# Ledger of designs, part 20: VHH binders against DIS3-like exonuclease 1 (DIS3L)

Target 1, 352 residues: DIS3-like exonuclease 1 (DIS3L), of Bos taurus (Bovine) (a0jn80r465to816)
Amino acid sequence: REDLRKTHLVFSIDPSGCEDVDDTLSVRALDNGNLELGVHIADVTHFVAPHSYIDIEARTRATTYYLADRRYDMLPAILSADVCSLLGGVDRYAVSVMWELDKTSYEIKKVWYGRTIIRSAYKLFYEAAQDLLDGNFSVVKDIPEFKDLDEKSRQAKLEELVWAIRKLTDIARHIRAKRDSCGALELEGVEVRIQLDEKKNIHDLIPKQPLEVHETVAECMILANHWVAKKIWESFPHQALLRRHPPPHQEFFSELRECAKAKGFFIDTRSNKALADSLDNANDPNDPIVNKLLRSMATQAMSNALYFSTGSCAEEEFHHYGLALDKYTHFTSPIRRYSDIIVHRLLMAAIS
Short names: E, the ipSAE of ESMFold2; O, the ipSAE of OpenDDE; V2, 0.75 times the mean of E and O plus 0.25 times the DockQ between their complexes.

## First folded at step 7 (VHH; framework vhh_enristomig)

Design z1 (from y4 with S53E E99T T102Y; at its last look DockQ between E and O 0.29; V2 from the best seeds 0.00; counts 0 for: pae O 13.9 > 2, grease 24.8 > 24.2)
Fold by OpenDDE, look of step 7:
Structure z1 (fold): chain B 352 residues (1-352), chain A 123 residues (1-123)
Amino acid sequence: as target 1 above (352 residues)
Amino acid sequence: EVQLLESGGGEVQPGGSLRLSCAASGFTFSSYEISWYRQAPGKQREWVSTIYEGGDTWYAESVKGRFTISRDNAKNTLYLQMSSLRAEDTAVYYCATYTVTYDEGEYTYFDYWGQGTLVTVKP
C-alpha cells in the first residue's frame, strides 16, 4: 500500500452532512513541471471479503437507498460511516487512480492504479469549496481544519488548498471540453432537497443549484470511472463489469423535435454530438426557459444506462452515449454501490 | 409524502372499456409528468402512457389508439381511459411519477409508485 499521507494534499468535497465519504481528490505539481491528479476511493474491499456475510448482504441490497426521512445502508454503519469512510484527519485505506498531466495541455502522460493510505486534510462542503474557488475566504472561519492554526500557517494552508481547488477546476474544464467535443450531453437534471412537515408530508421541494465545483468533482469521478473501465477491460476483456448507455431510439425524440420546431429550432438527434450541438444552439433570448425545457425533454428521451459484462456484447456496444465515452464503469462509490465493490475487486486483480 | 392512489380497476369483457383514476398528493401535481405502468402476472412491469405537465401525451405502441391518458390538475388526478380491451391488457396498473437526479455523470430517474389497481379482461 502506497503511503500518500505526507506527500499528497488529499481532501473531499461532499454535501453537507455527508458521513459516507467515498471519494477524495488530490492535485500536485511534479518536479518536471507536470501535474498529478489523484482520485482516492474508499477501499471497501479491504474490509468486505468476498462471500462474507457482509458481502452477501451488500450484494442483496445492491445499493444504499436514500429516502426523504431515512437511509438504508448497503453496508453496516461501522463500515459506511466510519472505517471505510474517508473522513478528515484520520488514516484511511483507499484505492487510487493518479494521472500525470502535461503542465500545459493537461494531456494524460501516465496513469497509476493501486492501494493507498491517505489522510484527508479537509472535509469540505460543496458550498465552501465553491467560495474558496471564487475567492470568498469568509468561509474559512467555518472550516474546522483551520480553527487551531496560527495566522501564518492558516494563510499558507489556505493558499495551498485554494490552488488545489482552482487547479482541479481548470483540469476539469479541460476534460469536460474534450468530452463535449466528442458529443457529451448536458441535460437537465434537478437535485432537490425534500422538506418534510411534521406529518412527514412534503412541505417543499427545494432545487439545489448546481455549482461549478459540482462539475469539477463529477468530472474527476467520471475520469476515474472511465480509466478504471479501460483497465479492467484490458485485463478481463470478457468479464469486466462496465456500464453502457445505449443511444435512444429515434422515435422517442419525436416530441422533442416537434416542440423545438414549434419554437423555431431544429434538433438533430442523429448522434449525441448532433443532439448536444443542437441543444446548445436552441436558445431563445426572449425566453430562457425554452432551452431548459428542450434539455429536459431530451433527458426524458434517454435510455437507461446499464451494467453489463464485456463478454456479453460487442465492443461497439460498450459506448456511453451521454458521457461520450467508449468505456465506462462505476468505481468511485463502493460504500453505497455494490457494483463498485465488484469493480474494485476486478481492478485489484488486474493490477496484481 | 408523495402519494399515488389508483382506482377504477375491475373485470371487463374483451372489447370493453374501463377508466382508471390516480389520485395524487404530496407534490405539485401540475408541475410534473405522470405515467401509467402495468404489470401482468409473471411479466415485467411495462410503461403504458405518459402525460406531460404541458399536456402532451405519449403511448406505448401496444395501447396506442385504444388508451387515452388525461389529467385534471385542479383535482390532482390522472386518468386512463381504456377501450377495446384485450386479454393481454390484464395487469395491475400503476400510476407513477419521477424526478431526475444527476450523479457522477449520469441521470437517474427516481420513481414514485402507487399501489396499483387490477384490471382483468376475460370473457
Scores: ipSAE 0.000, ipTM 0.224, lowest interface PAE 13.9, mean pLDDT 90
Fold by ESMFold2, look of step 7:
Structure z1 (fold): chain B 352 residues (1-352), chain A 123 residues (1-123)
Amino acid sequence: as target 1 above (352 residues)
Amino acid sequence: EVQLLESGGGEVQPGGSLRLSCAASGFTFSSYEISWYRQAPGKQREWVSTIYEGGDTWYAESVKGRFTISRDNAKNTLYLQMSSLRAEDTAVYYCATYTVTYDEGEYTYFDYWGQGTLVTVKP
C-alpha cells in the first residue's frame, strides 16, 4: 500500500448529509512542474472477500436501493457508513488512480493504479465547495474543519483548499471540452431523491443540482472509470467487466424530430456528434425553454447503458455513446454498486 | 409506486369530441412532464402531446389545433380534450411520464405507462 496521508491533500465533495463516501480527490504540483491528479476510492474488496456471506448478500442486492420509507443498503451499515467510507479525519484504505498531467496542456503522461492509505482532510458538501470555487468565503463558518484554527492557520488552509478546488475544476473543464469535441451529449432530466429521517417522513422530489462542482467531481470520476476500463481490458481482453452505451435506433427519435420541425429546427440524429451539434444550435431567442425541451426529448430517445463482458462482443461495440468514450466501466462507487466490486477485483489482479 | 389510470374513452362519430383523463398517484404530479401516446391496431405507438411541469404544451402535427392537453395539479389529473375527431384518431390512448437519473456522467431513463383507454371513431 502507498501511504498518502502526509504527502497528499485528499478531500471529498458529496451531497449534504452523505455518510457513504465512495470517492475522494487530490491534486498537487510535482517537482518536475507537472501536476498529479488523484482519485481515491473506498477499498471495499479489502473488507468483502469473494463468496463471503456479505459478498453473497451484496451480489443479491446488486445496488443500494431506496424505498418510500427505507434505505436498503447493499452493504451492512458498519461497512457502508464507517470502515469502508472515506470519512474526514480518519485513516482509510483506498484504491487510487493517479495521473501525471502536463502543467499547461493537461496531457496525461503517466498513470498509476494501486492500493493506498489516505486521511481525508475535508468532507465538503457541494454547495460549500461551489462557494469556495466562486470566491464566496462566507461559507468558511459552515466548514467544521476550520472552526478551531487561529486566523493565520485558517487562511493558509483555506488558500490551499481553494487552490485545489480551482485546479480540479480547471482540469475538469479541459477534460469535458475534449469529450465535447468528440460529441459528448448534454441532456436534461429530473432526478428524484426520497429522503428518510428518524421520523421516516418522505420529502418532496429534489431536482438535479446545477452546480459546476458537480461536473468537476463527475469528470474526475468519468476519467477514473475510463482509465480503469482500459487497464482491466488490457489485462483481460475477453473477461473484463465494462460498460457500454449503444447508439439508439433511429425510430426512437421520431418524436424529437417532429417537435423540432414544428419549431423550425432540424435535428440531425445520424451520429452522436451530429445530434449534439444540432441540439446546440436549436435555440429560439423568443422562447428560451425550447432548447431544454428538445434535449429532454433526446434523453427520452436514448438507450440505457449496460454492463458486458469484453468477450461477448467486438471492440467496436464497446463505445459509450453518451460520454463519447471508447472504453468505460464502473469503478468509483463500490459501496453502492456490486459491479464496482467486481471491477476492483479485476484491477487488483491486473496490477499484481 | 407510480400509477397512471386513464379513463374517458369510448365510441364517437366523426367530427365529435371526447375528453380523456389520466389520474396520477405515487409521485409529485406537479413536478413532472406528462404525455399522451396512442396506438392504432397493427401500428407502432405514436406520441400525441406533452404538457411540461411549467405548463408549456407540445403537439404532434397530426393533432395540432384539434387536441388540447391540460393538467389540474390540485387533482393530480392530466386531460386530453379531443375535438374534430377523425377515423385516423381511432386508437388506444396511453398517458405516460418518465424519470431520468444522473450518475457520474450517465443518464438512465425510466418510463411509466397507464393501461390505456380505447377511443373509437366510427368509420
Scores: ipSAE 0.387, ipTM 0.671, lowest interface PAE 2.2, mean pLDDT 83
ESMFold2 (binder alone), look of step 7: mean pLDDT 83; pTM 0.817

Design z2 (from y4 with T50R; at its last look DockQ between E and O 0.03; V2 from the best seeds 0.00; counts 0 for: pae E 2.7 > 2, placed apart)
Fold by OpenDDE, look of step 7:
Structure z2 (fold): chain B 352 residues (1-352), chain A 123 residues (1-123)
Amino acid sequence: as target 1 above (352 residues)
Amino acid sequence: EVQLLESGGGEVQPGGSLRLSCAASGFTFSSYEISWYRQAPGKQREWVSRIYSGGDTWYAESVKGRFTISRDNAKNTLYLQMSSLRAEDTAVYYCATYEVTTDEGEYTYFDYWGQGTLVTVKP
């Protein structure tokens, strides 16, 4: 197990109140001038042995379920909220993917997979991370990790953290741009926060506003999932658990095309790239809801993503239509999804 | 030219059985998944069953345990064995697939549908 506790600034960005931290990030400058991007995922498989009672139960549950007033955890709380969780300020076991990136182009030069020991320096919330990204440092007073530091030390650590967040964001923008050029889709979806009253009744539904930092984290996770998918497939071409997204049948785009036409837009559904580009161009300056509506309709036409074993499908079918990736899997949430546990085991076997 | 041709439809009594076939040509049949869809009068087209190139099968909940999808790659033919048929199974049944080509990280998709075969379940 590689020890990253002293060499890497590792931190997490999660929703407020999150206890089951699956993923952490790191970015650093290398001596040769390149960058190292790191994704560090909770090493659940270290604690959950195959065919154990906990494993069997987790498999049966399949995922953690979040309801408005309760949650059903895939794993026992001692694991999900403590031992496996990549909490701040404590030593934790992780499975890491790290990339060496060219300092200018961000081209991937090298990739490393392995087990690690980490100590997350910061448990950040999305809002706080965004503020830091934006240069709003008033949020520093609300970050517990800065409270007991002298001013000089605080400033130094803050600068380091802000650099990391900004660098991650810049890298993520580059990665996303590349996927976009390949036909990645931006689909319309509204996530809501449920506000409960004292009697646990639904008081209000508050739409969550996406921040750029959400996209930053998401792109890093997507990158990890993609590369892990490639790795496990290479080692186990007929036994790798991947996730595919078949293209939607053209018949299901009929309403979208008609609606768009009625509004004076042409939606090209012949490819993910064509669809993405045509949706991007379908903007009415006088009515911003039109584009949202069209994207919503496009989403409705989409097929579901599916898990599959690589032995069950030809390689031509492995692709993920929505993400514009040739191979994809789930690796980044083993505390919450059993499929990720399987993928972790495959990865460990692949690198053994 | 890619062609999908469904056959085997007809009238059947409730509780009866019927076997549909879909003959495929013009593409590498064995390399792609293929699915059955159906469209009842006045309703939207719905997914029924899927079979992967490797032979794994999936079913809609409404037909699970009653329908069996299979394929013969040597004959480029898809089958749907229907049993315990119900009135609500009345529909035009379609086979559908897609072909994908990749060039420099970009994908091109080709969507293919058969003309359909009518299944009528009535007393």
Scores: ipSAE 0.517, ipTM 0.801, lowest interface PAE 1.2, mean pLDDT 93
Fold by ESMFold2, look of step 7:
Structure z2 (fold): chain B 352 residues (1-352), chain A 123 residues (1-123)
Amino acid sequence: as target 1 above (352 residues)
Amino acid sequence: EVQLLESGGGEVQPGGSLRLSCAASGFTFSSYEISWYRQAPGKQREWVSRIYSGGDTWYAESVKGRFTISRDNAKNTLYLQMSSLRAEDTAVYYCATYEVTTDEGEYTYFDYWGQGTLVTVKP
């Protein structure tokens, strides 16, 4: 195992009250001036042997799900909320992906995969991380890790944390912009329908956008999932568990094209990039909800992503249409998804 | 558990009218868009009409001016008023809705379909 406890600032950003922390992040400057981005994921496979009673039950459940007042966990609570969870202030086993990035272009120069030991320095909630990103430091009183520090130590640690959050966000903006140029899609969910019904005023019904730090975390997770997919595919070109998103059949887009044409827009459905560009251009300044409704119609036409073995289809079919990635898998949530446990086992085999 | 139950199908003469209903349960009906589709024997399923939660309606060109979609949110019921029926309108009619969730920027879609109700327009 590589010990990162003394060399890396590692922290998590999750919803307030989250007990099952799958993922933590790090970013640091290297001696050569380049950056190191790290994604550190709960090492569930260390505690859950294949074919153990816990493994068999987790496989049966396949994923964690929630009811309003309780969870129906994939793993026993002592594992999911404690021993595997990357809680702040405690030593934990992790499986890490670390990239060396060029300091200005963020080009990936090297990647490293391995088992690590970490100690998360902060268990942040999204709103706190966003306030820090925005320069609103009044939130410091709401961050328990700062409570018992003298002012000079607190200021130094705050500056360190703010730098890390800002740098992660800058990297995430770059990664997302590159995927957008390849046709990554932004679609609408159920929230738009609910707001339209409740408000009956289009300008009041535009949904609240997620916080930017939600996207910061998501882009880091997407990157880790993408690179782990490539790594396990290289080692197991016919037996890797990946995730693909096939394009829908063109006839499923007929409604979208007809409705867009009625509003004076052309929606090109021939590729994910053509679709994304067309949707981005379908703006009516006199009726801003039209774009959201067109994106909603596009969602009805979409197929779902699915898991597959790389031996079951040709590499040309591995593509993830919505994310605009040529290879993808699920790696970053092994506490709540059994597929991620399988991917972790494949990754450990690939690097052994 | 989402359930959609179509009713109101039957035989009609050309030029006749028929009203289809779709009883919905297991979700907050007023917050969801809902659509009608139809499938004639040996043909692909085709979209007929949809109504958004805010009341906006959309129609396939083949039925525009003849069919009217509506909803009664108090009864959790979707309607399709069909008039000036033609032989080409003969099909099984389905109501449908969907849900979407997101996880790490990846969308997952769940389609929900009724079992259908047969409309036959006599030759």
Scores: ipSAE 0.302, ipTM 0.627, lowest interface PAE 2.7, mean pLDDT 82
ESMFold2 (binder alone), look of step 7: mean pLDDT 80; pTM 0.792

Design z3 (from y4 with S31D T50R E99T T102Y; at its last look DockQ between E and O 0.02; V2 from the best seeds 0.00; counts 0 for: pae O 10.7 > 2, framework grips, placed apart)
Fold by ESMFold2, look of step 7:
Structure z3 (fold): chain B 352 residues (1-352), chain A 123 residues (1-123)
Amino acid sequence: as target 1 above (352 residues)
Amino acid sequence: EVQLLESGGGEVQPGGSLRLSCAASGFTFSDYEISWYRQAPGKQREWVSRIYSGGDTWYAESVKGRFTISRDNAKNTLYLQMSSLRAEDTAVYYCATYTVTYDEGEYTYFDYWGQGTLVTVKP
């Protein structure tokens, strides 16, 4: 295990109240001027042996489900909320992917995979991380890790954390821009949350509006999933568990095209790049919901992504249409997805 | 268990009217958009109309001005008022809804369909 506790600032960004922390991040400058980006994932396989009672139950459940009134955990709570969870201020086992990036271009120079030990310095919620990114430092009073520090120590720690969040976001913008040039899609489903209270109106629409820091985290996770997919495929060209997203059939787009035409927009469905560009241009300034509805229809036209074994189809079929990646898998959420546990086992075998 | 049950189909003369209903259960109906689709014998299924949770409505070009979609969230019921019916409107009509999840850039959708109700417009 490589010990990162004294050399890396590691932190998590999750929804408020999250107990099941799968993923943490790090970024630092290296002596040669390059950057190191790190993704550090809960080492569930350390605690869940193949064919154990817990493994069999997790395999049957396949994933953790979140319903309006219930949570159906894949793993027992002591594992999911405590021992595997990358909680702040405690030592935890992780499986890490670390990239050396060029300082300016962010070109990936090398990659390292391995088991690590970390100590997360901050368990942030997304809104707090976004405020720090934006320079709104009033949120510091809501960050528990700052409450027992004198002002000088707090200011120094704050500057360190803000630099990390801003650097991660800059890297994420770069990574996303490269995928966009290959036709990565931004799609949307409209969610309506109705909060009922004896003192409030029932109509309280809280649509999901992504913060930029959501994309910061997502791009880091997507990068890790992509690179792990490549690593396990190289070692197991016919036995790796990957994830693909087939291109959709054109007939599935008829509703989208007809509805867009009714609002005066042309949606070009001939390629993922054409689709992405035309969705980006389909904006009605007098009715901003139209774009979200069109993206929702585009989502419905897509095939769903699928898990597969690399021996089950030709490499040309591995492509992930929506993300515009040639190889993809799930690695970054082993607490809540059984496929990620399988991928972790493959990765450990691949680096042995 | 999500269930959608269409009713109100039957035979009607050209130019006539018919009102279809879709009874929904097993989910929070008011939170979801719901659509009507139809499939004529030997033909591909086609979209007819959609109503969103906020009340916005959309119609296929072939039915604009003749069909009206509506919903009653208190009764968990979707409606399609059909007027000025034509022979080409003869089809089995289905209501459908869907869910979408988003995770790390991936969208996953699951759709749910009723059994359908037959509408026949006499020649």
Scores: ipSAE 0.372, ipTM 0.651, lowest interface PAE 2.3, mean pLDDT 83
Fold by OpenDDE, look of step 7:
Structure z3 (fold): chain B 352 residues (1-352), chain A 123 residues (1-123)
Amino acid sequence: as target 1 above (352 residues)
Amino acid sequence: EVQLLESGGGEVQPGGSLRLSCAASGFTFSDYEISWYRQAPGKQREWVSRIYSGGDTWYAESVKGRFTISRDNAKNTLYLQMSSLRAEDTAVYYCATYTVTYDEGEYTYFDYWGQGTLVTVKP
């Protein structure tokens, strides 16, 4: 197990109140001027042996379920919220993917997979991370890890963290741009936060506001999932658990096309790229809701993503239509998804 | 209950043709993709072809250009037209599909297999 506790600034960005921290990030400058991007995922398979009671139960549950007033964990709380969780300030076991990126183009030069030991320096919330990204440092007082530091030390650590967040964001923008050029879709989905009253009744539904940092984290996770998918496929071309997204049926776009036409837009559904581009161009300056509606309609037309074994279809079918990736899997959430546990086991086997 | 029943297997000479059928029941056939698999003696089961609900088709490299997958949604039937058959095509052929159920915010996928039909290619 590679020890990253002293060499890497590792931190997590998660929703407020999150206890089951699956993923952490790192970014550092290398001596040669290149960058190293790291995704560090909870090493659940270290604690959950195959065919163990916990494993069987987790498999049966398949995923953690989050309800408005309760949660049903795939794993026991001692694992999900403690031993496996990549909590701040404690030593934790992780499975890591790290990329060496060109300093200017961010082209991936090298990739490394392996087990690691990490110590997350910061458990950040999305809002706090965004504030830091934006240069709003008033949030520092709310970050526990900055407490009890002298001013000089605080400033140095803050600068390091801010650099990391900004660098990650810059990298993520590049990655996204590349995927966009390949036909990645931005689909409309409104996530809501449920506010409960004292009696656990729904008091209000608050739409979650997406922040750029959400996209930053998402792109890093997508990158990890994509590369892990490639790795396990290379080692197990007929046995790798991947996730594909078939293109939607053209007939399901009929309403979208007609609606767009009625508004004076042409939606090209012949490919994900065509769809993405045409949606991007379908803007009414007098009615911003039109584009949102069209994207919503596009989302409704989408097929479901599916898990599959690579031996069960042609390589061309591996493609993830929405993400515009030739190979994809789930690797980044083993605490809450059993499929990720399977993928971790495949990855460990692949790198053994 | 989802049921898949293959038919049309038999003995054929090399270079010959054969048409397999898979009768499906117990689900909305037109809404789902469906595939052909085959298992040769002493070999692992391998994917042969798939047809999506929208009509898109895919083929294993070994059968591409020789086999044609099609479906009749009105009859709930999947077809595999095999031509230019080779000895290597000898196998039990299976049709397979999956269904999706939504319950309590969860999507569940179930795989279904037919019992298979034997195709023997020999002089």
Scores: ipSAE 0.000, ipTM 0.275, lowest interface PAE 10.7, mean pLDDT 91
ESMFold2 (binder alone), look of step 7: mean pLDDT 83; pTM 0.817

Design z4 (from y4 with T50R T102D D103Y E104S; at its last look DockQ between E and O 0.01; V2 from the best seeds 0.00; counts 0 for: pae O 4.3 > 2, unsure alone 63.2 < 65, grease 25 > 24.2, placed apart)
Fold by OpenDDE, look of step 7:
Structure z4 (fold): chain B 352 residues (1-352), chain A 123 residues (1-123)
Amino acid sequence: as target 1 above (352 residues)
Amino acid sequence: EVQLLESGGGEVQPGGSLRLSCAASGFTFSSYEISWYRQAPGKQREWVSRIYSGGDTWYAESVKGRFTISRDNAKNTLYLQMSSLRAEDTAVYYCATYEVTDYSGEYTYFDYWGQGTLVTVKP
């Protein structure tokens, strides 16, 4: 197991109140001027042996379920919220993917997979991370990890963290742009927070506002999932658990096309790229809701992504339509998805 | 010292009913979730039903609507009421739970299983 505790600034960005931290990030400058991007995922398989009771239960549960007033964890709480969770300030086991990126183009030069020991330096919330990204440092007072530091040390650590966040964001922008050029879709989805009253009735639904930092983290996770998918496929071309997203049937776009036409737009549904581009161009300056609606309609037309074994279909079918990736899997959430546990096991086998 | 002892198994005709019991000892029964599993000959063990400490219940799709899991904390006993039994329900039924303990900073997992009780559904 590679020890990253002293060499890497590892931190997490998660929703407020999150206890089951699956993923952490790192970015550093290398001596040769290049960058190293790291995604460090909870090493759940270290604690969950195959065919164990916990494994069987996790498999049966398939995922952690989040309800409005309760949660049903895929794993026991002591694992999900403590031992496996990549909590701040404690030593944790992780499975890591790290890329060496060209300092200018961010082109991937090298990739490394392996087990690691990490110590997350910061458990950040999305909002705090965004503030730091934006240069709003008033949030520093709310970050516990800065509380007991002298001013000089605080400033130095803050600068380091801010650099990391900004660099990650810049990298993520680049990666996203590349995927966009390949036909990645930006689809409309609204996540809501449920507020309950004292009687556990729904009091209000509060839409979550997406921040750029959400995209930053998401893009890093997508990158990890994509590369892990490639790795396990290479080692196990007929046994790798991947996730595909077939293109929607054209007939499901009929309403979208008609609606767009009525608004004076042409939506090209012949490919993900065509769809993405045409949606991007379908903007009414007098009515910003039109584009959102069209994207919503596009989302409704989408097929479901599917898990599959690579031996069950042709490589051409592996493609993830929405993400515009030739191979994809789930690797980044083993605490709450069993498929990720399977993928971790495959990856470990692949690199053994 | 954790012990689980299943009982109530037997032969029953299709469409019949049977009630299984699991007597638990050696741990605070009321604080733990506990599940029923079953294993048919030549098949893998499969999850059947679960009841949480809070009383919430879950069922495998294959038994949903036919089986009812319950618990009596005063008696440290888990139950499985089975109705509309089918031939495919034939199996050894097990109750099971788990425990995680902290030994000097290392968490250790233990699973506990009963010896099982045989349910045979045949004409």
Scores: ipSAE 0.025, ipTM 0.324, lowest interface PAE 4.3, mean pLDDT 91
Fold by ESMFold2, look of step 7:
Structure z4 (fold): chain B 352 residues (1-352), chain A 123 residues (1-123)
Amino acid sequence: as target 1 above (352 residues)
Amino acid sequence: EVQLLESGGGEVQPGGSLRLSCAASGFTFSSYEISWYRQAPGKQREWVSRIYSGGDTWYAESVKGRFTISRDNAKNTLYLQMSSLRAEDTAVYYCATYEVTDYSGEYTYFDYWGQGTLVTVKP
């Protein structure tokens, strides 16, 4: 394991009250003047061996949860909310992707994958991170990590954190601009984004977070997912678990309907209005997580993305048109998604 | 409901200038990033420029130094000042805004588009 605790400012940005923190970020200047971007993800596979009791239970919950089981968390609470969670102020195991970026162009020069030890310095909520990005420093009084510092120490640490948030945002803007400029090569991806926009009613039923820092985090996670997909495909060309986004396809709505039926609800997928209305009515007063799960599956069905094994189709079918990427997978949420645990195991095997 | 309405298109001679406007409603304009895109006949839609809520601007390489994006948050209006226009700038120009969802780690961009305004640079 590489120990990042003394050399990296690592922090998370999550919704307020989040206890199962999958992901943290870092950015720093290197000796040669280049930048290092880091994405550090909960190392669930360290605690969940293949074929262990916990692994079998997690696999069962992830595949049968929406059909029959009232258990909602994929992992036991001590794992999901504590030892795997990248909580602030404590040492945690992570699986990291680190990129060396050119100091001027942000071109990726080098990529490193590995297991690490981190200590997250800040557990920020999105609104606080956005205020810092915007230069609204009155939020400092609401950031617990600053409460017991003298003014000089607090100012120095604030400047360090603001620089990191700003730099991550600059990098995210660059990544987006590059994808936007490549639109001519990925016409279908642009059309899919337009199709999602035309489904405006469903947007109003999904939690909206119009803060730029959401995009900052999203772009870093998308980059990590993309590069991990490339790495595991290169090592296992026919046995890698990737995610693709083909043209609109209906089988994802079938899974949503079956999961809802298993929980006692009918979800009408015949139109966007019918879907929105039926999601509004799929509430269990004793278990608010059921609605969140159903809305998450509806969001995925609307994006039409699919998991697949690379041995099951030709490489030209790998493309993720919604994100305009030639290879994509899920790596960054292993506390909540079993597929990410599989991807982590593939990555660990690939980095021999 | 989110609405974006472009205006200011028209015909112009090579080397000329135009100013496009995009009137926005149905959302908190000052909090959103907003972009210009264009689509020439028979070509794919391409990104032109973006302005973030904090005022930072980005440009496609093909328009750097010739186009200027700006916003007036008091009027809920996005602008594109185009100068030194060339024949290859002929296109329908669209304004667009975005939001991203990150529910359970699935990241999806939701975008909103205007109807477009035609810019024709005479041969």
Scores: ipSAE 0.411, ipTM 0.784, lowest interface PAE 3.1, mean pLDDT 78
ESMFold2 (binder alone), look of step 7: mean pLDDT 78; pTM 0.783

